# VH-VL binders against o04291r164to392, part 6

Target 1, 229 residues: o04291r164to392
Amino acid sequence: DANNPAGLLSIAEEALAEFLSKATGTAVDWVQMIGMKPGPDSIGIVAISRNCSGIAARACGLVSLEPMKVAEILKDRPSWLRDCRSVDTLSVIPAGNGGTIELIYTQMYAPTTLAAARDFWTLRYSTCLEDGSYVVCERSLTSATGGPTGPPSSNFVRAEMKPSGFLIRPCDGGGSILHIVDHVDLDAWSVPEVMRPLYESSKILAQKMTVAALRHVRQIAQETSGEVQ

## First folded at step 18 (VH-VL)

Design T05
Fold by OpenDDE, fold request of step 19:
Parts: C-alpha cells; sequence; structure tokens
Structure T05 (fold): chain C 229 residues (1-229), chain A 121 residues (1-121), chain B 110 residues (1-110)
C-alpha cells in the first residue's frame, strides 16, 4: 500500500531530520545572502546555499505570533507566494504522534514564458517537537523516496523539493523564532540555456520565496498586534 | 551577444565630476540576478572595484570612494551611470563596466573595453 | 581596494605548468567563490575561472582553478607564449560588502 502510514511516517521523519539539519545546522553550506544586512530593522538572517544539489535558501527571524499561527499562515502558500498557482492536499494522514502527514500537489507559475511551469508532489509533515517548537517540513515523493505516485505532470515539469519547511520555536514572553528552509531542484536542464540562471539562483529563490514568507508573517503579526515589526 | 560599452569624457579637470555611462546589450537589469559594476585600472596598476548596481536596485560602493560615487540605472535604456565627484589626477585610469550574473557576486563577465579617463588641469 | 594577495610575478617556459596563488581571509575567499581574470597587454580583463573552478565557454581546459580555506590557486598547464599576461583573482568580501581583487600577477613566458 503506497499510503502505508508507517512508510509515510518513515519518510516524514527522515525529512524532518534532514530539514532540521539544514535549518539550524550545516547540512547545507550556507552563506549570507548579499544585500541582506543584519540590523535592528532587518527582516532577519538570510542565507543561500553554496554547492548543493538544486538551489536553497534559509532565513531566520523573530515573529510576534505563536507557533501555530505562524504555521497556519505559512501553510497557505498561495496567499503570500506570488508564483504559487495552486496547492491541492490530496490526502491527510494522522501520524499517530500528534503530527499530521499531508500529500500535496503544488502548481507553480513559470518565471518565464519560454519554459514550462513546475509542479511538485510532496509529503508535508507537521509536528510539535518536545521543546514546544512546531515544525512543518516538506519533501518530494519520488521513486527513490518511496510513497505514492503523484498526479501526472501533463503541462508541467515535475520539480523536486528537497527537505524544506519551517521551524517555529516559541519565545519567552511571547512570539516565535522562525527558521525557514527552501530547497528545490527546478530541473534547470529542461529550460532553455538562456533562462537556466532563473532556475539555478538561490538568491532569487531566497527573495521570491524565503524572504517573502518571512515578510508576510511579519506583516500579519504587525496587523494583528498593531505594532511595528 | 552580451556587450558593454563605456562612454563619457576622456578628460576631466581636477575637482570636477566625472560621469560615465555604461551602455549594454544582450541582457537587462530588469532581469533577476543581473548586475553591472564599475572597475577602474590606473596605468600599470591593479584592478580596483568602484561600484555595482543590481536588478533590485541595490547599490554597493567601494568603502574608500563611497562618498564620491553614485551609481544608477536606467533599465529602459539599458544603461548604468556612474558619477564620481572631486576628481583628482590620482583618479586617472581606464574605467570598465562589466556584468555580474552571480548569486555570490564573485565574477564579472563580460567586460567592456574600457574608457580611459585622464584627470589633468 | 586590494584585499587579496597575489605574487607579483611568475614565469615558466613554454609547455610548463604554472600556478598563481591568491590569498584572502575568512570574510572573502573563506566565504565566497573566487574568480580569475586574464588581462592581455592593452586589453580589458577576461574571465578565466568563476566559482572557484568553472570555466566560461571558450576557455581551454589548460586553465584551472581551485580553492582551499582562504586561498585560491589558478593553474595553467601547457604554457603558451600567448598566456603572457596579467592575472587577477577576485571575489566578494562579506565584511566589506564589496568586490575585491588581488594585486595581479604578471606571467612571463620564458
Amino acid sequence: as target 1 above (229 residues)
Amino acid sequence: QITLKESGPTLVKPTQTLTLTCSFSGFSLSYPGMSVGWIRQPPGKALEWLALIDWDDDKYYSTSLKTRLTISKDTSKNQVVLTMTNMDPVDTATYYCARIYSDYYDWFDPWGQGTTVTVSS
Amino acid sequence: ELVLTQPPSVSAAPGQKVTISCSGSSSNIGKNYVSWYQQLPGTAPKLLIYDNNKRPSGIPDRFSGSKSGTSATLGITGLQTGDEADYYCGTWDYSLDAVVFGGGTELTVL
């Protein structure tokens, strides 16, 4: 059974472990993104990958919202990710440990008219950690990872999401520390050579997705509290 | 395919402001990831980076020359303009503009042929 | 500003191998990719190596780049008379928030 909960949980746990190693560790060779200067008015710490498969970006910042609220906001990608066309949750499976596994089909807009849009077939795992942190991690389901086969990619090019997601740690006194990791392989090889840089830029990924997420959450937080974030 | 060309005065008097224009083709600064930088080279000396501007209008300047430099872009014209105030004979150099298309800003390619600017009274 | 250190000159006979070193710090070469440029006399610099070891189209495989720690190295094998030029390393310095170049190395083919 492709939807074997035990098998999916195994994939989820592996994704979680790898994601955490990226979010707070050095599983990816991170370097500060040029143009993002730290400071009191900065959005946070933004880094991009060096020499990894695909492209990757991560960000860390403070948000004056509780972890669950942050998670709810960020899970709604179409609301803040301009290039997100649609998110379809095909299956929701309780993980048995309070966590939830979702099988998700995502369609993106193409950054150029000269290339087919990308889609993703992913497993998203949401769970609370022992320290009270809330994690939402996500990765593509492929033949290599196992799991059920996703929808056909008829007018899209199936891209791969490496373990990505967000880690939301509660802070004393309220609010959260938010860690975001976006790691994708957009199959740049299938794109005309002149356009490949759009698909091979971690910085572009950081700006369009990672930082966008953080800004969105902060904006919502500001609107909710009436305070400047 | 991609070309850059520097233009501006070749002779400037001391204390005057130098305005150089980089006209480029084959790419646009509206394109994500694109940047254009200025580098100069005094005769017989090493390359010295001056400034760069990227597609997001982020600007970077040499620390030592920051107060004298202003970089701007006109995306519609595919031009980048560099102004340098209070020119001095020591600023005599060949000035190059070049493209950066890197997340890490580690390389320039291609380069313009450069324009020689002499500062003399 | 010159933040990277190169030997002022190197020389070798045709057919030989030469290496040019570029020494930086933890805020530049230690954190970022290195590029190399060839500048023939009276010409604009030409990119030889980017991202430590990648060659642009048209650059022969005689040219190679490597990076270790806070230092980078340009290698030229099968040295030709046409390789006589100045060579510069460059990168981004995260502390200075600036592009930095080496002082250049004059390569003489004996």
Scores: ipSAE 0.837, ipTM 0.917, lowest interface PAE 0.5, mean pLDDT 95
Fold by ESMFold2, fold request of step 19:
Structure T05 (fold): chain C 229 residues (1-229), chain A 121 residues (1-121), chain B 110 residues (1-110)
Amino acid sequence: as target 1 above (229 residues)
Amino acid sequence: QITLKESGPTLVKPTQTLTLTCSFSGFSLSYPGMSVGWIRQPPGKALEWLALIDWDDDKYYSTSLKTRLTISKDTSKNQVVLTMTNMDPVDTATYYCARIYSDYYDWFDPWGQGTTVTVSS
Amino acid sequence: ELVLTQPPSVSAAPGQKVTISCSGSSSNIGKNYVSWYQQLPGTAPKLLIYDNNKRPSGIPDRFSGSKSGTSATLGITGLQTGDEADYYCGTWDYSLDAVVFGGGTELTVL
């Protein structure tokens, strides 16, 4: 039910399970992204989806920050996601396990004047796992999932976020291993064919969102080290 | 309808620089998702990939030939240019350009009809 | 030297089935999808199979593709004299950062 906290937690736990199967498994047919090879200055390992519902990207990299600090930074989506127009947290619900459920309305800028901008109505779930890992996962709320109805999208095309998020594992000796999954369906069929790759390319998704997030956290880690020194 | 056509000299002397132009229509490199590549085929021999350039100006070159190759694009003219320095008779081949429609650079469609370049004194 | 290995030739009678193998490695076929090309005599190559097993519009379903591990296979059933051509496999190699093609297979219809 929409007003039932146990129902929202059920949605959140299912999103977490799906996200983890993508982040550390083969729930998506992952292909290494060309041009993002390992090296002394490499960001990390970046993969993109092939032949799946919607488009997806995954990254894994090292960050010299503790897991909770990484999560705090990445939850502030407007600070690093260039196409993010606004984020409005309509509800915050304690999950009873120390975790938090948020109901979020996000508007995006359109990358072209030929198609309407997208918006999202999502549940975001933050919690600490038993192994000390911190997780932030998110998915759209729809009639199929249950949960409360989101704001109307009169000037936007309602896009779908499939279970996505951040898994932040502590490293022995400090810092974190950051796993990111972005998985979306941007309703590419509502877009003129010449512009459709902007909405169907997993590589573009990776560049705009997944790599951007990892780069942002790594930049902050470098700046805090330089300032402390 | 997507078409590509190769143009340039058909006869080049050893040590000269070959410049080939791929002119295409029906798609654009000013939009994401498209790339153009060059492939050659010596007479009676196998296909050999040379280079590609994508819409965001990323460039890739054959490992064995990279020091001799330069690829560039002019998106306003729908053209891609390949330059190959220090030509040798072994470089005699038919040169093709082709569209790459993939984030993964693993298939080419369509191909141009090819232009035959002979390197001879 | 070639990164992808194909048999140099195959032959079969009209109506028969033929298969053409393409052997690669974990840095190419093992990590990526395979395409196949038909080159009729005197013509440019034509895309026959992409994404391992998908056919572009206009390619009859008697052409099929598959991939297993680091190898790929092109299958042609109901062989016709018009199928006499050279056939090439292609993919991306992540260790070379390059497109790689097989050496080609000459199909002869007896």
Scores: ipSAE 0.483, ipTM 0.784, lowest interface PAE 2.1, mean pLDDT 89
Fold by OpenDDE, look of step 18:
Structure T05 (fold): chain C 229 residues (1-229), chain A 121 residues (1-121), chain B 110 residues (1-110)
Amino acid sequence: as target 1 above (229 residues)
Amino acid sequence: QITLKESGPTLVKPTQTLTLTCSFSGFSLSYPGMSVGWIRQPPGKALEWLALIDWDDDKYYSTSLKTRLTISKDTSKNQVVLTMTNMDPVDTATYYCARIYSDYYDWFDPWGQGTTVTVSS
Amino acid sequence: ELVLTQPPSVSAAPGQKVTISCSGSSSNIGKNYVSWYQQLPGTAPKLLIYDNNKRPSGIPDRFSGSKSGTSATLGITGLQTGDEADYYCGTWDYSLDAVVFGGGTELTVL
């Protein structure tokens, strides 16, 4: 059964492990993004990856919200991700370890009219870690990973999400430390060369997605608390 | 195919301002990820980076020459302009513009053929 | 300030292998990626290697790049007379936010 909970949990756990190794480790060769240096007025620490499969970006910043609230905000991608057309949760499966597995179909807008829009079929795993951190990690389900087959779409090019997500660690004084990893393969080779930067630039990914997420959650935090972030 | 071509005066007097134009085709600075940089090379000397400008209008300058350099782009014309003030004979060099297609601005491809600028009274 | 140091000149006979080193003055280069350029006499530089070891389209596999620690190396196998040129390494200086080139290496084919 493609929806075998044990099998999906295995995929989820693997995704989690890989995501964590990216979020706080060096599983990906991170380099600080030029032009975004850390400072008191900075959004956070932003890094991008070189020589990885696809494109990847990482960000770390402080947010004056509790982990669960941060997770709820960030899970709603259409609210902050401009290029996100739709997110459909096709299945919600309780993981035996207290986490939640979601099977999600995501449609993106095309950044150019000269290329087909991308979609994703992913497994999203949400769980609380022993240290009180909350993690939301996500990866594409493929024949290689196992799991159920996603919905077909003739109007989209299926892109791949490698283990990505959010690590939200509570702070003693309140709020959270937020680690974001976005790692995707958008099949840039299928796009005209002049448009490939939109698909193969980790910097663009960082700006459009990773930093956008962090800014959004900080904005919400500011609106909620009335404090300047 | 991507091409770049440098144009401007080939002779400049000391203290005058040099204005060079890089005209390119095959790519646009309206698209993210694209950048154009200027590099010069005095006769028989090494390459020296001067400045670069990217699709987002971010500009970077050589530290030693920053006060003398201004880089700008005209996306509609596919041109990048470099101005260098207070020219001196030591600034005599072949000036190149080149495309940067790197998130890290650490390589140039392709290069223009260069234009030789002589500073002399 | 990051300085890239290259040997002023190298030479070898046709068919042989040559290596050109590019050494960074700072430990910061450990995180940097190095590019290499070939400049034939009287011509503009041409990208040979980027991202330490990647070849652009059209560059023969005789040209290779590697990086270890604070040093990068350009390798040229099967040396040809047409390889006689100046070679430059380059990278980004994160401290200064600037492109940095090496001093160049003159390759002579004997």
Scores: ipSAE 0.738, ipTM 0.887, lowest interface PAE 0.7, mean pLDDT 94
Fold by OpenDDE, fold request of step 19:
Structure T05 (fold): chain C 229 residues (1-229), chain A 121 residues (1-121), chain B 110 residues (1-110)
Amino acid sequence: as target 1 above (229 residues)
Amino acid sequence: QITLKESGPTLVKPTQTLTLTCSFSGFSLSYPGMSVGWIRQPPGKALEWLALIDWDDDKYYSTSLKTRLTISKDTSKNQVVLTMTNMDPVDTATYYCARIYSDYYDWFDPWGQGTTVTVSS
Amino acid sequence: ELVLTQPPSVSAAPGQKVTISCSGSSSNIGKNYVSWYQQLPGTAPKLLIYDNNKRPSGIPDRFSGSKSGTSATLGITGLQTGDEADYYCGTWDYSLDAVVFGGGTELTVL
């Protein structure tokens, strides 16, 4: 049974472990993204990957919102991710440990008319950690990972999401520390060579997705607090 | 085929402003990830990086020459322009423009053929 | 003055192997990829090695690059007379927020 809860939980737990190792560890070789200078107006710490499969970006920043609110905001990708066309949650499964597993189909807009748009079939796992942190991690379901087969799409190229997500740690003084990891393989080889920079750059990923997420959350936080940007 | 070509005056008087244009083909600065940089080389001397501009209009300058340098791009024309003020004979060099296609800015490829600029009264 | 340090010159006979070193720091070579350039007399630099050890198309496998710690090395095997040129290493320095080059190495084929 492809929808075996135990099997899905196993996948989720593995995704969580890998995500955490990226978010706060060195499972990915991270280097500071050039162009992001620290300072009072800094969005946070942004890093991009070196020598990894696909492309990856990481960001860390402070947000004056509670972890659950941050999670809610970030889960709504269409609201902040410009290239996100649609997100369909096909299944919601209680993990039995207080967490939630979602099977999600995501369609993206193509950054160019010369290439097919990418879609994702992913398992998203949301859970609270022992230290009070809230985690939302996500990864593609493939034949290698197991799990149910995603919906077919003749108009899209199925891309792969490596363990990615958000780690939201509550701060003692209020708010939270947000760690974001985006790790994807967009199958750049299927794209004309001239267009490959759009698909094989961790920096582009960081700018379009990772930093966008962080900026959006901060914007919402400021609006909530009544502060003007 | 990616090509870059430098153009501008080959003779400049001291204190004057040098304006160089890099015209390129085979790529566009409208696409994220692309950058164009300027490097100069005095006769018999080492390469010296001057500035670069990327697709997002981010600009970087040599610290020592920052106050004298301005880099800009015209994406529609596939051109990058570098201006350098208050030229001095010490600025006599061959000036190159080159492409960067790296998240880490670790390499230039390809290079233009360079244009020789002499600063003399 | 120079952020990356190279030997001013190296020489060897045809068919031999030569190595050119490039010494940097933790903010450049220690943190980023290194590239190498060949500059034949009277010509523009040409990329030989990028990302420490990758060769662009058209560059023969006689040319190799390696990196260890804060130093990089260009290797040239089967030295040919046509290899006589200046060689430069380059990278991004995260502290300076700038591209940096070595002082160049003149390779003479004896």
Scores: ipSAE 0.813, ipTM 0.910, lowest interface PAE 0.6, mean pLDDT 95

## First folded at step 19 (VH-VL)

Design U03
Fold by OpenDDE, look of step 24:
Order: structure tokens, then sequence, then C-alpha cells
Structure U03 (fold): chain C 229 residues (1-229), chain A 121 residues (1-121), chain B 110 residues (1-110)
């Protein structure tokens, strides 16, 4: 219920905790991604999940931008995520601790004409940690989470976002250390079998989303500072 | 519904180049996530991985045989081709191609039935 | 040249349980998941176990896999005469940047 700020905060805090455990911990069985091509795609440490619910990828890299700027850039998914059709913020709720909770509806393009496009109904929590790090974490609101239900979708298949997001730590000397975690369940069973690898591959997720995010923010950093990333 | 079939010469002379073709159906390397690998097995010996190629045209080779191996794909024909130069009698083996649906290329399923290649003068 | 080590042979009577070990290193089994293959006489290998302990469709639950540290184990319960075959473990080796297989284990049903 959107009218239950305490409940939403609880969900946000849980999401944050779980996200952090993924970003810098081993809550997910992370394994180094194989087959990264040299060049623009080899811009950071990328790991993908094994034997987890859904698919997950994480990346870590340095960015010559301040944490808040990085957060602003990455929050605008349509600007860097090719498959992102739209992001609608339906509600913005102060968390009371300096953080912000957003209820967000996201539509994605279908990666293939053989499958329905996916959409997400998520809670996004942005907050500053005690160590000066800025975190933007996001997760789906489902009946299991006890959160408000999202808008109905007639043309989309509702996918699930597991606790995902960005951990942006200020770096000594300037810039930020960026940790990105993407963890989603795209309901691969609803697509033709031949297409399922597209929905079940953490590597593909890493390439299309996680690395894309890191690449984008680094590109912006380069354009802004004139520095080679 | 997924099948792979190896084809090529069954007899090769020493120093000649072996060219094997893996024809497959039920999947395509035009779709992300799939790979095809080659494995050989000398008579009475263990499996030996040779090479693999994925949908993104990434290629990996056995270190010991890298200089002799070339793998390529023809997506339009659903074929993967493996060439092996400077064949020797020690290269006599059954050669398999197999599908990989793994982000880590760590398992093969299904396998072709294999083609036996004999290297002899 | 074999990176993964298996016992050359194992044997047991029908109905019994057998285990086949696969020993690797920190660069392969220690970092990645193990797959197992069954090769019946005169046939191509068949995937038996993937991701340490997952069974493909059609593989009976009497086949099981486990991993600990740098070693993996294939378990076969209720051994049947039809299980007589060669068994191979496999995985990716990060140091070699290659797929690696074990030397194979010949299972004989007594």
Amino acid sequence: as target 1 above (229 residues)
Amino acid sequence: QITLKESGPTLVKPTQTLTLTCSFSGFSLSYPGYSVGWIRQPPGKALEWLALIDWDDDKYYSTSLKTRLTISKDTSKNQVVLTMTNMDPVDTATYYCARIYSDYYDWFDPWGQGTTVTVSS
Amino acid sequence: ELVLTQPPSVSAAPGQKVTISCSGSSSNIGKNYVSWYQQLPGTAPKLLIYDNNKRPSGIPDRFSGSKSGTSATLGITGLQTGDEADYYCGTWDYSLDAVVFGGGTELTVL
C-alpha cells in the first residue's frame, strides 16, 4: 500500500541489505564472466551468477564522476539501456532518513518479435550510507513482498527485479568506485524454447545491461572531464 | 528436436588438413546464448576438447592444438566448421560436435553421434 | 594433459550405490561448476549432470552430483546393468581458458 510509508521503508531496507550483500558480498554465486571482448566492453570487472533464481550480473569499475552525478546518470535508464522503452515514476516518498523511495513502472522492448515485452513494477530506494557512499537499489513489488500492486499490463509480461542497483563509493583523489548489480527473472518459460537463452543468460544480461551502464557513465565522465577512461 | 551431425573425410593422410563440418538443427547461432564445441576421442582414450565458437563469434581453442585449429560458423546454414592442420596418426579419433547452452561453456548437450577420422599413410 | 583426475574404474553389484570422484584444482572445479557425462559402449557421450548437481530432463534421480572444494562426485544409486559405461567429468578451466575433461571412469556392473 502506497499509503503505508513504514511498510515501504521496510521493503526498501530489505532491498538495500540484500543488494549490498550481492554488490560486495557473496550472496550470489558470482563467477567471472568468460569471453569479454577487448575494447569498450572490457572496461571493468564483470561477474555473472550461477545457480540462482533468475539471472544476475555485477560489474565494478572506477568512474571519474562524483557519486551523486553517477546516480543521476544511471537512474535515467532510457538514456543508456537500449531495451528500455519507458520509466514512469508513479510515486515519490521521502524515507525519513534522507533517502527517497520511488514507485516505478518500467516497460522494456521485446528483444525478439517472438516474445512479449517485459515490464516491471518496482520500488527504488536511494540513500546515502554512513561511509559517504550513495546507493540506488531497486526491487519488484509483489504479493510476496507485501507492497502495493502495480498497474495492470495487457501487452506485457510482468518480470521480476530482484534486489538490484548501484553502489557508488567516493574514491580518494576524486571520482567514484561503482558497483552495479542486475538481478532479474524475465520469466523465460513464457518464451519459445529456442529463445530462452536470451532470457536465461547472465552473460547476456551483463552485456546488455550491466556493462552498458558502466560504459555509459564512463562515457559521460570522459565527455565531461575530457579524460580518457 | 535438437540435433547435431558431424561430416567430413574419414581418412586423412599425414600432414594433410582435416576439415569437419557440424550441421545442426533445433537452434541457431544467430540467437544469443548458444555455442558449438568440438571434442575428440581417440580409440579407447578419454574425451579431449578441441574448440568452441559462440553466437557472438567468440572462439576458444585447446592450448596444445591452438596453432593447428580454426573454428568458424555459418549461421545461415546452421553449420560450424573445424579445420585441423598437419594431421598425424596420433590425431586418429572420433570427432564430436556438441551444443553448449552455458555462460561458462562448461557442459555440452546434446552431442552429435561423432565421425571417425583415421590418419594413415 | 588431463586436468581432471578420475579413478580408472569402479564396480558394484546391481542395486548398489557407486560413487565416482573427479579431482581438479582451484582454476577449474574450484571456480566453476562440474558436468558429468555417460558414454555407453559405442555411443556418443550424454550429459548426465550439469551445474554440479542438476539433472537434464530424462535423467533419473538415482544419478546425483556434488561438489566440494576442488573435487566433484557422481553418485549412482540402484545400480542397473544398463549403467555399465564410461563416465566423464568436465568443466571450464580459467587458467587454461579451456574446457577440460577427466580421464574417464569405467563402471562395471557385477
Scores: ipSAE 0.781, ipTM 0.898, lowest interface PAE 0.8, mean pLDDT 94
Fold by ESMFold2, look of step 19:
Structure U03 (fold): chain C 229 residues (1-229), chain A 121 residues (1-121), chain B 110 residues (1-110)
Amino acid sequence: as target 1 above (229 residues)
Amino acid sequence: QITLKESGPTLVKPTQTLTLTCSFSGFSLSYPGYSVGWIRQPPGKALEWLALIDWDDDKYYSTSLKTRLTISKDTSKNQVVLTMTNMDPVDTATYYCARIYSDYYDWFDPWGQGTTVTVSS
Amino acid sequence: ELVLTQPPSVSAAPGQKVTISCSGSSSNIGKNYVSWYQQLPGTAPKLLIYDNNKRPSGIPDRFSGSKSGTSATLGITGLQTGDEADYYCGTWDYSLDAVVFGGGTELTVL
């Protein structure tokens, strides 16, 4: 059963476990990203992958917004991810203990005319942890994972999202600690050699996605002064 | 296929400013993922890194020499230029430029042939 | 003082094995990967090992590299007279925001 809630929850829980091991642990060989300066205007701590399957980036920073607000902002990917063309949520499934499973089709703009644009077919799992942290994790659905088959990839190259997402931990005095992991395989071997760094560089991934997300949330927090009603 | 070549004066007087040009082909700094760096080697001595410039114009300099060094690029000409002020006889060395392939600035491939600069006494 | 420390020289007979160490700190080798370079007499350095233990195309597998903690090691087996050269390790140092090289090791094949 492609839409079996127990099967989809199993995929979601495995994605959550893998995401957490990347976000707070050493499941990826993380190297500090060069060019991130400490100081008052620092967005946070940024790391990029070395010698892993695909490419990955991680960031950790403080945001003066409560966890649920941060999650709302970041789930609206087109509002902050410049290359995001469209996001279609095709299914929403409740998943015990207040969690939610979404089946999502995402199309990206191509950064170059020399290669086809990428798309993604993913499961996104949102849930609250016992310590009050909120998590949104996401991974591609493939024949290997199980689950329903996604839309045909006409005129796109189907890319793979490995377990990725946001871990948002509340702070005592308000605000949140935000952990972000982006881990993707953009099928770089199908791209002309001169453009391959756009698809193989963990630093570029960090700049275009991971850092962009953190900057966006922090900018919104500054403009609203972290207001709660 | 990928080549770099250093050019500039081979003899300078103390206190003068040295300007070296790295001309390269087979890659570009118009695209993400590449940097060019400068390394020198005094006769019979070890390699000493001087500076690098990334495709996005980030620049890094040797801590001990940074007040004397300026690096710049002309992406349309595939050139990187190093300027070193207030030359002294201890700056006599072979100067190399090299491509940096990694996001991590930790390996250099290929290297130019080098140019020898002598600072007169 | 040098940020990365290498022995000044090593020697061995043809066919033998030699290792060259590169000792650093938590701000460089401890946080980053190491590259190795061969400089034959009268030539520019050539990349020999990158990412601690990977060989570029054309480098025979008798050259090897490894890293443990804040130290790295270059190994050369089946030593040949053509291996006589200076060998350098290199990496990025996060405290200095700079590339650092070792002082070099002169390999002699006797």
Scores: ipSAE 0.595, ipTM 0.823, lowest interface PAE 1.6, mean pLDDT 90
Fold by OpenDDE, look of step 19:
Structure U03 (fold): chain C 229 residues (1-229), chain A 121 residues (1-121), chain B 110 residues (1-110)
Amino acid sequence: as target 1 above (229 residues)
Amino acid sequence: QITLKESGPTLVKPTQTLTLTCSFSGFSLSYPGYSVGWIRQPPGKALEWLALIDWDDDKYYSTSLKTRLTISKDTSKNQVVLTMTNMDPVDTATYYCARIYSDYYDWFDPWGQGTTVTVSS
Amino acid sequence: ELVLTQPPSVSAAPGQKVTISCSGSSSNIGKNYVSWYQQLPGTAPKLLIYDNNKRPSGIPDRFSGSKSGTSATLGITGLQTGDEADYYCGTWDYSLDAVVFGGGTELTVL
């Protein structure tokens, strides 16, 4: 409910806490993704989860950009997320603590013609932490928590975004350490069994979304600095 | 129902190349998330993993046998082929193919019935 | 050569409980989930446990799995004569970039 800023802030803070516990903690059972070995030539550290609701992926890597620039780049999902159809910001609410709450509607393309496309109704919270890190976290809202009260679009299946987002920490000497968490429930049971991997594989999520984000921001960084990362 | 079946020669001479085909149904490697692996078992001995191939054509091989192994897929035929060069009597075993539906390649289900390959002069 | 270590054999009377251990390292069991397979004499292996402690459809609850640190354990309660088989643990090893199996355990029902 956009008319309840205090309530939205409470949700935002809860989302932030949960996100941080995933990004740098063990709130989710993270396991290293096979084929993505850490090293000097690697894109970063990538992990996925098997023991969570829905599917989840985490990535960590260095980016030669300042935190705010990284955030701006990553907030523009259609620019780097192939399956992102549209992102509409319905409301922007100052959180009163320097942060910003956005109510966002996102439409995704269906990865297969055999299933309906997924959409999200989410709260996105952007804020600066005491240590200078910048955080953008996002989670789904329900009707009980301020989500839409009308019927969902007949052309989409409403998916759930668990607390997800970006933690961007400044590095000494320039650049940032970027932590990405993607945690979603795409309602895999509603699709044909043979296609369920597209909806219940954390590895696929990592490849299509999490690693894509990291690669994109690194690409922008290289274009900006002229350096090969 | 998901099924896998191994086919190929049951007798191979030393130094020859073994070619095994895994034919499967109930799933496809054109769909993301599925993989097929090969495992062998010498008579009275333990299971030994040989190789796997996934939907994205990523391939993994046993370190000790890597130079002798080649795995490939034909998505249109729902087949995975394993070749093993320079066969030796020590390679006598039952060879299994099995499906992997895991992000971590940590389990196989189901398994084919296996095909016994004897390497002998 | 074997990366995962199992006892070569275990035995118990019908109705009893048996446990089969699988010892690995930080690069395999310590990092990934463990699966267990039952191989009846003259047959192909069958998935018994996956994700450390989950049973595929059709596997009775007499079979259980657990993992702690770099070791895993298969438990079988209410032992039946039909449980006489070889049992293998398996997982992915990140140092080898390979699937690894244990040496197998022969279960005899006395």
Scores: ipSAE 0.816, ipTM 0.914, lowest interface PAE 0.6, mean pLDDT 94
Fold by ESMFold2, look of step 24:
Structure U03 (fold): chain C 229 residues (1-229), chain A 121 residues (1-121), chain B 110 residues (1-110)
Amino acid sequence: as target 1 above (229 residues)
Amino acid sequence: QITLKESGPTLVKPTQTLTLTCSFSGFSLSYPGYSVGWIRQPPGKALEWLALIDWDDDKYYSTSLKTRLTISKDTSKNQVVLTMTNMDPVDTATYYCARIYSDYYDWFDPWGQGTTVTVSS
Amino acid sequence: ELVLTQPPSVSAAPGQKVTISCSGSSSNIGKNYVSWYQQLPGTAPKLLIYDNNKRPSGIPDRFSGSKSGTSATLGITGLQTGDEADYYCGTWDYSLDAVVFGGGTELTVL
């Protein structure tokens, strides 16, 4: 009688389906982010949401690391997400066929002294797809989703992560194609109007999270290829 | 209430440099979210966008006029300055500044009242 | 040689309906959302419609907008003499990295 694994797997599979529809499909009305053009120095293709619940960003780029290494790096949010204060994995549950479910508590620093910092209580699901791609997707657990209640957020505003994550496809000859989706509701209306764009802008979300993640893993790839082994 | 006001010379001779200042209140370029842009309108003619500057100092210019335009800001004074070199009589117009939403640069609200600049000998 | 094309003029009687078209391309209206502006005689432009079809506070619901493919349309119903103005569409063009406006449409209420 642990964490009700059948119920958590159901939540995980719904999160996976919704994440994939955003990463490679049209579940979000994506527009090209201005200032992120294709080219030799480009990190990849970056889009931001219009006319959706919350705010969202996605990116797609090439990384000269194998998929499992990319996943390992990106799961360690404090190493690349500047505003991430802590990430605590409170439970790890095997899902059949090699998948893994994690229950995660994340605390963020506030970008301003005028508003409380945000935290997240999430389910993260890692699995391999039939085409050999590796997926790490994540979403908040709430009273609406079911699942266990998270830590109290007395010093934080509990934010919502909508299905988000990483799709990592192996390339012929090595390396990976990385798709990233970040989709959140940061409760912008609890923030003074002057600072509200920090919590409502899909462009700022892209700059602070989505682009930062892609840049970080690409930088590690460059450093690894240049180091003496 | 958000307001913008254009200021600068109303008469300029051909070849001179025009400098216009947009002074605004009710919002700031110290925080993300908005940019300020310049639009002109020759008498009886259509609107023509000139330039914009964002809160993070990103700048964009009209492709046809980019070699003649410079935009800058003084965030502490809530001012944006447009400089246009080598003025010609065809540049006679009303010049507006406006607030622009920074994610997409595709809507302008509010606009200043405009300042009319005549270029003549 | 405007990037966005509008009819130069439209007219109708009070109480009637008009539509104003804005025709663009895949690099502007096809990729981005459209805004519309009303310019009353002797005044600065005012935002009427943003995000293709949304009205700012204070704009009556007889003004509407839509987008299909690379074209956008402003609709005005229940025409009033106070609607006599120039109307402009605008958006971002990703090929030019620039804001583009249409040539404007003069609405006459007869």
Scores: ipSAE 0.559, ipTM 0.811, lowest interface PAE 1.9, mean pLDDT 90

